# VH-VL binders against Probable septum site-determining protein MinC (minC), part 30

Target 1, 220 residues: Probable septum site-determining protein MinC (minC), of Prochlorococcus marinus subsp. pastoris (q7v2x8)
Amino acid sequence: MKLILRGIANEFIKSFSFKNFEIDQNFFDKLITKEAPAAANLITENEKINSYELAKLKLILEKHFIKLSNIYSNNRETVLSGKSLKINSTFLKIKDLENQLPLDPSYLKKDILHKGTVRSGDRISSNGDLFIIGDVNPGAIISANNNVYVWGKLFGIAFAGKNGNKNASVASLYLNPLQLRICEIVAIGPKEKPKGQHPEIAILEDNKIIIKPYFLNQNL
Below, E stands for the ipSAE of ESMFold2; O stands for the ipSAE of OpenDDE; V2 stands for 0.75 times the mean of E and O plus 0.25 times the DockQ between their complexes.

## First folded at step 20 (VH-VL; framework fv_cosibelimab)

Design V1 (from U2 with heavy chain D102T; at its last look DockQ between E and O 0.49; V2 from the best seeds 0.65)
Fold by OpenDDE, look of step 20:
Structure V1 (fold): chain C 220 residues (1-220), chain A 120 residues (1-120), chain B 112 residues (1-112)
Amino acid sequence: as target 1 above (220 residues)
Amino acid sequence: EVQLVQSGAEVKKPGSSVKVSCKASGGTFSSYAISWVRQAPGQGLEWMGGIIPIFGITNYAQKFQGRVTITADESTSTAYMELSSLRSEDTAVYYCARESYTWLGYFDSWGQGTLVTVSS
Amino acid sequence: NFMLTQPHSVSESPGKTVTISCTRSSGSIASNFVYWYQQRPGSAPTTVIYRNNQRPSGVPDRFSGSIDSSSNSASLTISGLKTEDEADYYCQSYDRSNQGWVFGGGTKLTVL
């Protein structure tokens, strides 16, 4: 099972995977977000959830200011259970479940400003530029059609130029990503990063990702 | 503190039906699941089913499917358990219990129990 | 579906430690949380442990719960046994396959 949480305007998404309906306290703690209220989508593979169980889940989520908005499942009974609770529920084949993107492009802002730490399992995507004020932890994924700016430490995965913009860049006060992607070009961060904190920018040159210090314009 | 008060003891003939009530006071009712558990004399606990009043959604143990009906009246904060086609084996103390904090899932409040005796 | 098996009875002297086991017949004991109830004579059950090892408010720390995957069992441990601990104890877990709560057969604890 997967629970996909959407923040306001779909700017912030958290994805959680769990095997059992009974989830531990740690899971619930992770659901608590400052971006509340939120909406959640439930994706289930080969799991039968009856209306009673689903109702319990709904109540738990609501207690945490999370609305269960959609259910996607390859199990017919689960879909029926969802419908009985007036939750938008869709039967999908397994392959289609895997392709369910948490982000609906129609709800994404062109430019996004995110304030706060982007944690493991979190995803933020922009159809324009993406601005992060905070750290991007390992396991987090951030992406943008154009530029990615991280006013903090970047340890996660960053993808700029999502729509093929070769002039896209990734900049950070401390650039140490697990992976960088600009358009179709992928680079893995060095295993050893210098201890000094220095702003850097990643750009495409000669179809390669290069990282260089980010300097202010002297003419400003 | 939430209290659950059940209806009084019942004596029933085989083949008849019994309906036991469970009234909640001192707390919220609708957003908590109410379960029914019975205990035959000298025997263990047996879960019969539950209801989430706010949704009117029920779940029954397979053993009692078709024979038990659990309902709830939110206006009176009362849950009901009706068992039909009574048999001598249905002689037991019947408990209602509330699951505190749906995400915690333990029964923190219990009724005092209702003895149902089935005899010819 | 699964069953939960408990010993019929256990006994121990005051001040000692007693352990009550609850063995799951199929599936992993770790797949679902285990709950423990105490029932004194003539009274309704009360929760002493929830979610394997958590204590409700008011339950003394003498009560503890654990899970052993190797034996596919849960255990309720009562340390510093008191006369007031004499009761029947039931384990409980939720069966996803049967979509219902399952109780163990209960264990009568006698304080000698």
Scores: ipSAE 0.799, ipTM 0.924, lowest interface PAE 0.5, mean pLDDT 89
Fold by ESMFold2, look of step 20:
Structure V1 (fold): chain C 220 residues (1-220), chain A 120 residues (1-120), chain B 112 residues (1-112)
Amino acid sequence: as target 1 above (220 residues)
Amino acid sequence: EVQLVQSGAEVKKPGSSVKVSCKASGGTFSSYAISWVRQAPGQGLEWMGGIIPIFGITNYAQKFQGRVTITADESTSTAYMELSSLRSEDTAVYYCARESYTWLGYFDSWGQGTLVTVSS
Amino acid sequence: NFMLTQPHSVSESPGKTVTISCTRSSGSIASNFVYWYQQRPGSAPTTVIYRNNQRPSGVPDRFSGSIDSSSNSASLTISGLKTEDEADYYCQSYDRSNQGWVFGGGTKLTVL
């Protein structure tokens, strides 16, 4: 059996495997060093668990601020036991139980929305997309693992796809940066000012940064 | 620390029923499993079943299924075990016990035992 | 559907060491924790070992527990025997198939 914990106060995912109901006290002591209530999914394979056994698990988890929120099992009696305790319980075949295991937490995307002007000397970095509502002044540096969107004028340095994502883009209402980077490719900002006021998007094509007009219907 | 105090000894006729009480004091009752274990004269311990009082969920040993009923009253912190269709071989001391607060806990507190004698 | 088999009796002199075995009839002894209870005459049982080898508060350190997978058994060892150790001892484990508790038949310990 596996117990998958997801943090409520912070975005963590922990996976614990156990057999024959052998959860030791150190399992819960380890959780005490982490600041958060959690939700738990129980994943069982070929385990017949009655409502008495499952109720004990529910109670000990609740004592440790863990809500048992879902049960996934290939055993019908286990699913019925979960439902009798008013726990969302789903029958799944063995191969589909694998899909309920978490991905490595290091891949968790964390987009950032920043409201306000990014001033000279400021640095903002996102592990996902970066959205700016405001201008990005000269001397400011903004970066993202994925896309950068500036609802305003971009004069500073923008770095999209900093983890190697070649499909990343930089878009702005007025795209006039000192420097653009997409993945490993660097372009010095345009020597000519944009003529006319319209949104532009920078993308990587054939290992070159290409700037083009951005109109809504071009992306439908 | 919890104390479990059981009802007094009973003498019963074959075919009748007995209901033994187990009152908890000085500790937590509702969220702990309460088990019933019996011991016939000169014999070992035999688990009969248990209850989690806050849910009223029971688990019965197969040998006693259909003859035993375990209940609990949270307001009085009291568990009950009723054994029906009594036979002479049901003569035993009946214990209640509280499990420790773990998924599969040991019996960390025991009642004093209740002697039930079944004779004609 | 397993049994826990204990010797009917064991005896030993004060100050010596005794070992009480608890053999599981089917499935592995290591599948679920083993618990040990002491019952003195006229008294309810009390726990002396939980989760194979751990002692509750107040139980002397001369009581110890172990698991032996090769013989498929658990053992309760009492060193430095005292006359107050004279009692019946029961092992216990959980039966996953029947979803219930199983006790061993009990061992009478006599302190000579």
Scores: ipSAE 0.618, ipTM 0.854, lowest interface PAE 1.7, mean pLDDT 85
ESMFold2 (binder alone), look of step 20: mean pLDDT 90; pTM 0.912

Design V2 (from U2 with heavy chain W103F; at its last look DockQ between E and O 0.37; V2 from the best seeds 0.62)
Fold by OpenDDE, look of step 20:
Structure V2 (fold): chain C 220 residues (1-220), chain A 120 residues (1-120), chain B 112 residues (1-112)
Amino acid sequence: as target 1 above (220 residues)
Amino acid sequence: EVQLVQSGAEVKKPGSSVKVSCKASGGTFSSYAISWVRQAPGQGLEWMGGIIPIFGITNYAQKFQGRVTITADESTSTAYMELSSLRSEDTAVYYCARESYDFLGYFDSWGQGTLVTVSS
Amino acid sequence: NFMLTQPHSVSESPGKTVTISCTRSSGSIASNFVYWYQQRPGSAPTTVIYRNNQRPSGVPDRFSGSIDSSSNSASLTISGLKTEDEADYYCQSYDRSNQGWVFGGGTKLTVL
């Protein structure tokens, strides 16, 4: 199952299983604002969740000031469970589950600071800059309208310049992404990465993604 | 610390029904699931079902579906388990237990148990 | 649907280490967390391990839990065995297929 979490500044898709379901309060606190709690949409693919299990999930989310707003599933029983709890629940085909509705545009906060590992199946999107303190594992997808900074190892997919900012960049202490995207330009990382670890930055130059060492300002 | 106090021992005839109560104190009641687990003499633990009081949502083990009814009264912080069509095999100590953690938690608090004896 | 199988009994001398196994009949033991309970005679069960290898507050570090995917089993290990450890021990896990809790048959630990 996946939770699409809506906060003031970000779009985050967190993938959960019954085994690995846990609340990272530090992270979730960033989604909560004084004016409104965070909201979540549940997406389940080929998972039957009964009303009891769903009720537990609803309860735990509410305790953390997260409202379970919608359920999308290709499992009829899960949809029925959602309805029984008065949660807006929609049956969707698998192909449509991946195309869930975008987050509420009312969340316009630009920059995001994320602390922690971004795991496989997770997605984080910022309407401004995205700064991650931690690793971005394979299978994770991070994106930003502007720059992406990973203070760790980047092994997943990074997308900078979502709004067409050609000056957008992707920087990391260890840049080894599965895929980089800046605006409309896509690059695939090499199969072999040097063993040495040093900061690198990916930028657009001549409509190509180039990766270069990230050096500090020489004037400092 | 949460305490669960159950009703006293019961002696029942076959075919009758028994209703056991479990009162919670020292903590929140509605925000936790209460499960019922029984243990026949000299036997292991057997989960029967559970309830989330705030929603009134129940989940029953298939073995007991149609014969067990679990309810909760939030005003008194009390959960109930009613078992009908009693058989000699239903002779057991019945425990109520609170599920810890918000999702699929372990049973962190237990009642003292209620002995139900079914005999002719 | 799955069952959890435990040995009926185990025995060991004080100060030694004992291991109680809990084997899942179908599906992966790693698919869901395993919990362990201690039950002394005439008492309700108490948790000694949760989420495979975590100890609740108050449980001594002599108690440890592990998962072995190769044997599809969970194990409760008690080191430095004490007389007070004599009890019945039950493993537990959640069955997504049946959408309910499943207990092992229990293991009687005798401290010699």
Scores: ipSAE 0.814, ipTM 0.936, lowest interface PAE 0.5, mean pLDDT 89
Fold by ESMFold2, look of step 20:
Structure V2 (fold): chain C 220 residues (1-220), chain A 120 residues (1-120), chain B 112 residues (1-112)
Amino acid sequence: as target 1 above (220 residues)
Amino acid sequence: EVQLVQSGAEVKKPGSSVKVSCKASGGTFSSYAISWVRQAPGQGLEWMGGIIPIFGITNYAQKFQGRVTITADESTSTAYMELSSLRSEDTAVYYCARESYDFLGYFDSWGQGTLVTVSS
Amino acid sequence: NFMLTQPHSVSESPGKTVTISCTRSSGSIASNFVYWYQQRPGSAPTTVIYRNNQRPSGVPDRFSGSIDSSSNSASLTISGLKTEDEADYYCQSYDRSNQGWVFGGGTKLTVL
């Protein structure tokens, strides 16, 4: 099952997949950020959902000021259950359910994998994550809407979360940038060079950029 | 924190019905599901069904379909469970519990239990 | 349609650690959150673990929960056993196919 969240002005905010009426523990905590959702559409495929289950979903969304506005399903009992709760509910064939999704959020990201050194004067910008296999020299500028990962030495300027994603990070095997930017917060790189014994990650915490060790058994 | 107080013990004959009450106080009633769970002597817990009082929507376990009726009265913050066509196997402690709506699926408050004894 | 199977009883000495298993008969244990309840004699159950491994406020951190997809089971682990931990313990999960709640058969914990 998928929830498509929209703001007060009906603007797309995000989509969220869940199974068996179980949503990630942090789902609603993420909603209290700057996103401010007001409405949701539920899209289901091959799932029988009764009115008791839908009512629970409706009530938890309402506790967070989100109206469950539409249900789209290829299961007729699910559609009837939604109608019994006075939710606009529409039967659609599996093929047509895909049309109710925004473009897949992962495909809205244009992640970039760049192999090689980013030279002085070069600029690389990603609409998703940016992965660099190589060094980023002084005078180079790299940026991403989401995370920046440098499998090498970062000496230039790095800008993560440029679309407003304050959960974005900058990670490098040798994090020695001239400037870091995460979302709206800018920091000058540290005077002291990294000791080089471990990767480091820069994150935004309490509206400040914080650098800490980054262990390699995590995603990069 | 919600408190759930149930009606007192009952002794019933086979073939009759019992109606157990569950009154909520100190917390939210109407927008939370109230479930009924029973426990036969020396046995485990068994979910019977539940109700969402604000909508009057019920959900019954298949085993009890056709014999159980769960209702709620929002004005008194009271849920009721009625079990009909009683058999000796229905002798149990009957609990009401409030379900969480945050997709945690746990019962965050329980009544004290009501012993129903079915004997001829 | 699935069942949650628990050992009928477990026992251990005070100060030791005990683990109570909860095995799902069909489908993946990871498909639905697992919850754990403690029931002392003559009392209603109380929650000790929710959403696989979370503790409600007031539950000691010596209670922990885990999921093992390989054995298709959940586990409740109680370390530093105390005599007051002697109780029945039930696991619970939601059955989407039957659209209802399922409890395990219960485990009697004896602290000797």
Scores: ipSAE 0.587, ipTM 0.847, lowest interface PAE 1.9, mean pLDDT 85
ESMFold2 (binder alone), look of step 20: mean pLDDT 89; pTM 0.911

Design V3 (from U2 with heavy chain G105D; at its last look DockQ between E and O 0.49; V2 from the best seeds 0.67)
Fold by ESMFold2, look of step 20:
Structure V3 (fold): chain C 220 residues (1-220), chain A 120 residues (1-120), chain B 112 residues (1-112)
Amino acid sequence: as target 1 above (220 residues)
Amino acid sequence: EVQLVQSGAEVKKPGSSVKVSCKASGGTFSSYAISWVRQAPGQGLEWMGGIIPIFGITNYAQKFQGRVTITADESTSTAYMELSSLRSEDTAVYYCARESYDWLDYFDSWGQGTLVTVSS
Amino acid sequence: NFMLTQPHSVSESPGKTVTISCTRSSGSIASNFVYWYQQRPGSAPTTVIYRNNQRPSGVPDRFSGSIDSSSNSASLTISGLKTEDEADYYCQSYDRSNQGWVFGGGTKLTVL
């Protein structure tokens, strides 16, 4: 059996395997201190699990503030057990179970650090976060699967969360874009120039893009 | 620290049923597993089954499936074990036990035991 | 499903060391954690070892648990044996195939 752990923003944290419903307490203590998981998906292959066994796992995870959100299994009794606990449970054949496993994040997520101005006509696209040290001129397009950070002035088009991540953000020292896009939501740049001399961050809230002051050390 | 207090000794006729209670105090009841373990005179421990009260979900040892019913009442923090179709070999001390807080895996608190005698 | 087999009785003098075995009949002893309980006459059991080799608070460090994959068994070892250790001892493990707890048959420890 495998647990796929995710954080509060639904980001992949870690997968781990265990057998026979026996998870070491020291393992969880390490996870809680370092990575703070908030949710888990259980993936099982050829395992018959009754509702009593599954309820124990659910309670153990909840003691550590981890919600057991989904169960994927090729065993129908296991799926029924999950449904009896009101856990979203899906029957999948073995080949489709593999699709629920995250690939090794070391080669799936490729953050990009770009030094220099992104000029009109240029496009930069990241499969992870995008970090720009420089300005993004009008006519430039920058995009990322996750967050976009511009250490400079953002005048062009910025698209965060292009793979559907609604928790993605766009941050800049001077946030004055022609267009912002987070996930499927598009906003035309503000009619007013940025106020003050502080970074701003754009986020998705209630299906609308909201711009706030952003003080980096205050959010750690 | 939880205390488990069981109902008193009972004498039963073959073919009848017995219902033993186990009241928990001094701790959380609903999110723990409560198990029932019996011990015939001069014999070893035998797990019968258990319940997780918050879900009302039970698990029974195969030997007792169909004869044992385990229930819980969250409002009184009390678990119950009912054994039907009693035979003389069901004469035993019946214990309730709470599984450990951290892992729900071993019995770290036990009731005092309830002697059930099945005789004519 | 499997059984956990213990010797019926063991005896040893105070101050010496005794080992109580718990042999799993099928599948690996290492598949599931092993737990050990002490039961003194007239009392409910108490835990002396959990998760193979861990001691609850208040259990002396002269109680230890181990797993031996070659003999497919777990062992409870009591060193510096005291007269207070005279009791019945049970091993326990979870049977995933039957989805339930299994106890060993119990071992009566007599302190001579």
Scores: ipSAE 0.672, ipTM 0.880, lowest interface PAE 1.5, mean pLDDT 86
Fold by OpenDDE, look of step 20:
Structure V3 (fold): chain C 220 residues (1-220), chain A 120 residues (1-120), chain B 112 residues (1-112)
Amino acid sequence: as target 1 above (220 residues)
Amino acid sequence: EVQLVQSGAEVKKPGSSVKVSCKASGGTFSSYAISWVRQAPGQGLEWMGGIIPIFGITNYAQKFQGRVTITADESTSTAYMELSSLRSEDTAVYYCARESYDWLDYFDSWGQGTLVTVSS
Amino acid sequence: NFMLTQPHSVSESPGKTVTISCTRSSGSIASNFVYWYQQRPGSAPTTVIYRNNQRPSGVPDRFSGSIDSSSNSASLTISGLKTEDEADYYCQSYDRSNQGWVFGGGTKLTVL
């Protein structure tokens, strides 16, 4: 099972996995957000959850100021259980459960400024440009319709040009992503990054992702 | 401290029904689950089922499905367990227990127990 | 579905250490938390260990819990055994398959 936790503005999403309906203290600590109240979506694959178990989960989340907003499952009984609790519950195929993006169509912010470290399991997506002041750790996923700017170290996955903007770019003070995607083009970062730390920018040239140093304009 | 007080001992004939009550005091009732556990003389603990009062949702052990009914009255902070079609094998002490959740998810409070004797 | 198997009885002298095992019949013991209850004669059970190795407030540190995946068992260990520790002990775990709580058969601890 997975909980996708989002703030009210849906600007920052945390994804957590847990099994057998057991949530440990560490999990709860991770659920605590500075953006409370929050909402969560439950994603379950090949798991039957009854209404009693879901009710408990709901109460636990509510104690932490988290609303269980949606349930997505490929198990019909789980979906029915969710409905019985008046939780919006949707049956989905397995392929659609994986990497389920927030289905909140109301998120229409053009640009996002995020301050802080983006940790493993975190996802941030912008319908415009994405600005991050902080590091993007491995396991984190950041995306934008346009450009991605990371004022820190980028070790996670970055996706620019979600809407097909071929002029989209990914820039960082230290660019060492696990994976880069610009539009439909994907590049995997090298296993070893040079020791030199300087700003770099990834762009599309000839349908290939190229990385080059990012220098200030000398005409300033 | 939360206290659970159960109804008194019962003597029943085979085929009849018994309803045991469990009243909670000193804490919240609706935000917890109440479980019922029985113990036959000289035997171990057996979970029968539980209820989440705020939702009125129940969960029963398969062994007792169709024969046990668990209910709750939030206004009186009282849970009930009704067992029908009683048999001699149902002779036991019946306990209600508050089932906590969150990071403390164990039976943290117990009633004093109710002896139900089934005899012809 | 799984069952939890405990020894029927264990005995030890005061001051010594005793261990009570709880073996899960199917599935991994590590898949779900194990809880331990103490029941003295004529009394309701009380929790001594929750979530494998956690102690509720008021439970002495002489009580400890552990899990052994290799033997697919949980263990309750009581060090510095006292006469007051004489009781029945039950392990418990949640079965996701049958969606219900399962108790072990209980172990009678006698302090010699």
Scores: ipSAE 0.794, ipTM 0.922, lowest interface PAE 0.6, mean pLDDT 89
ESMFold2 (binder alone), look of step 20: mean pLDDT 90; pTM 0.913

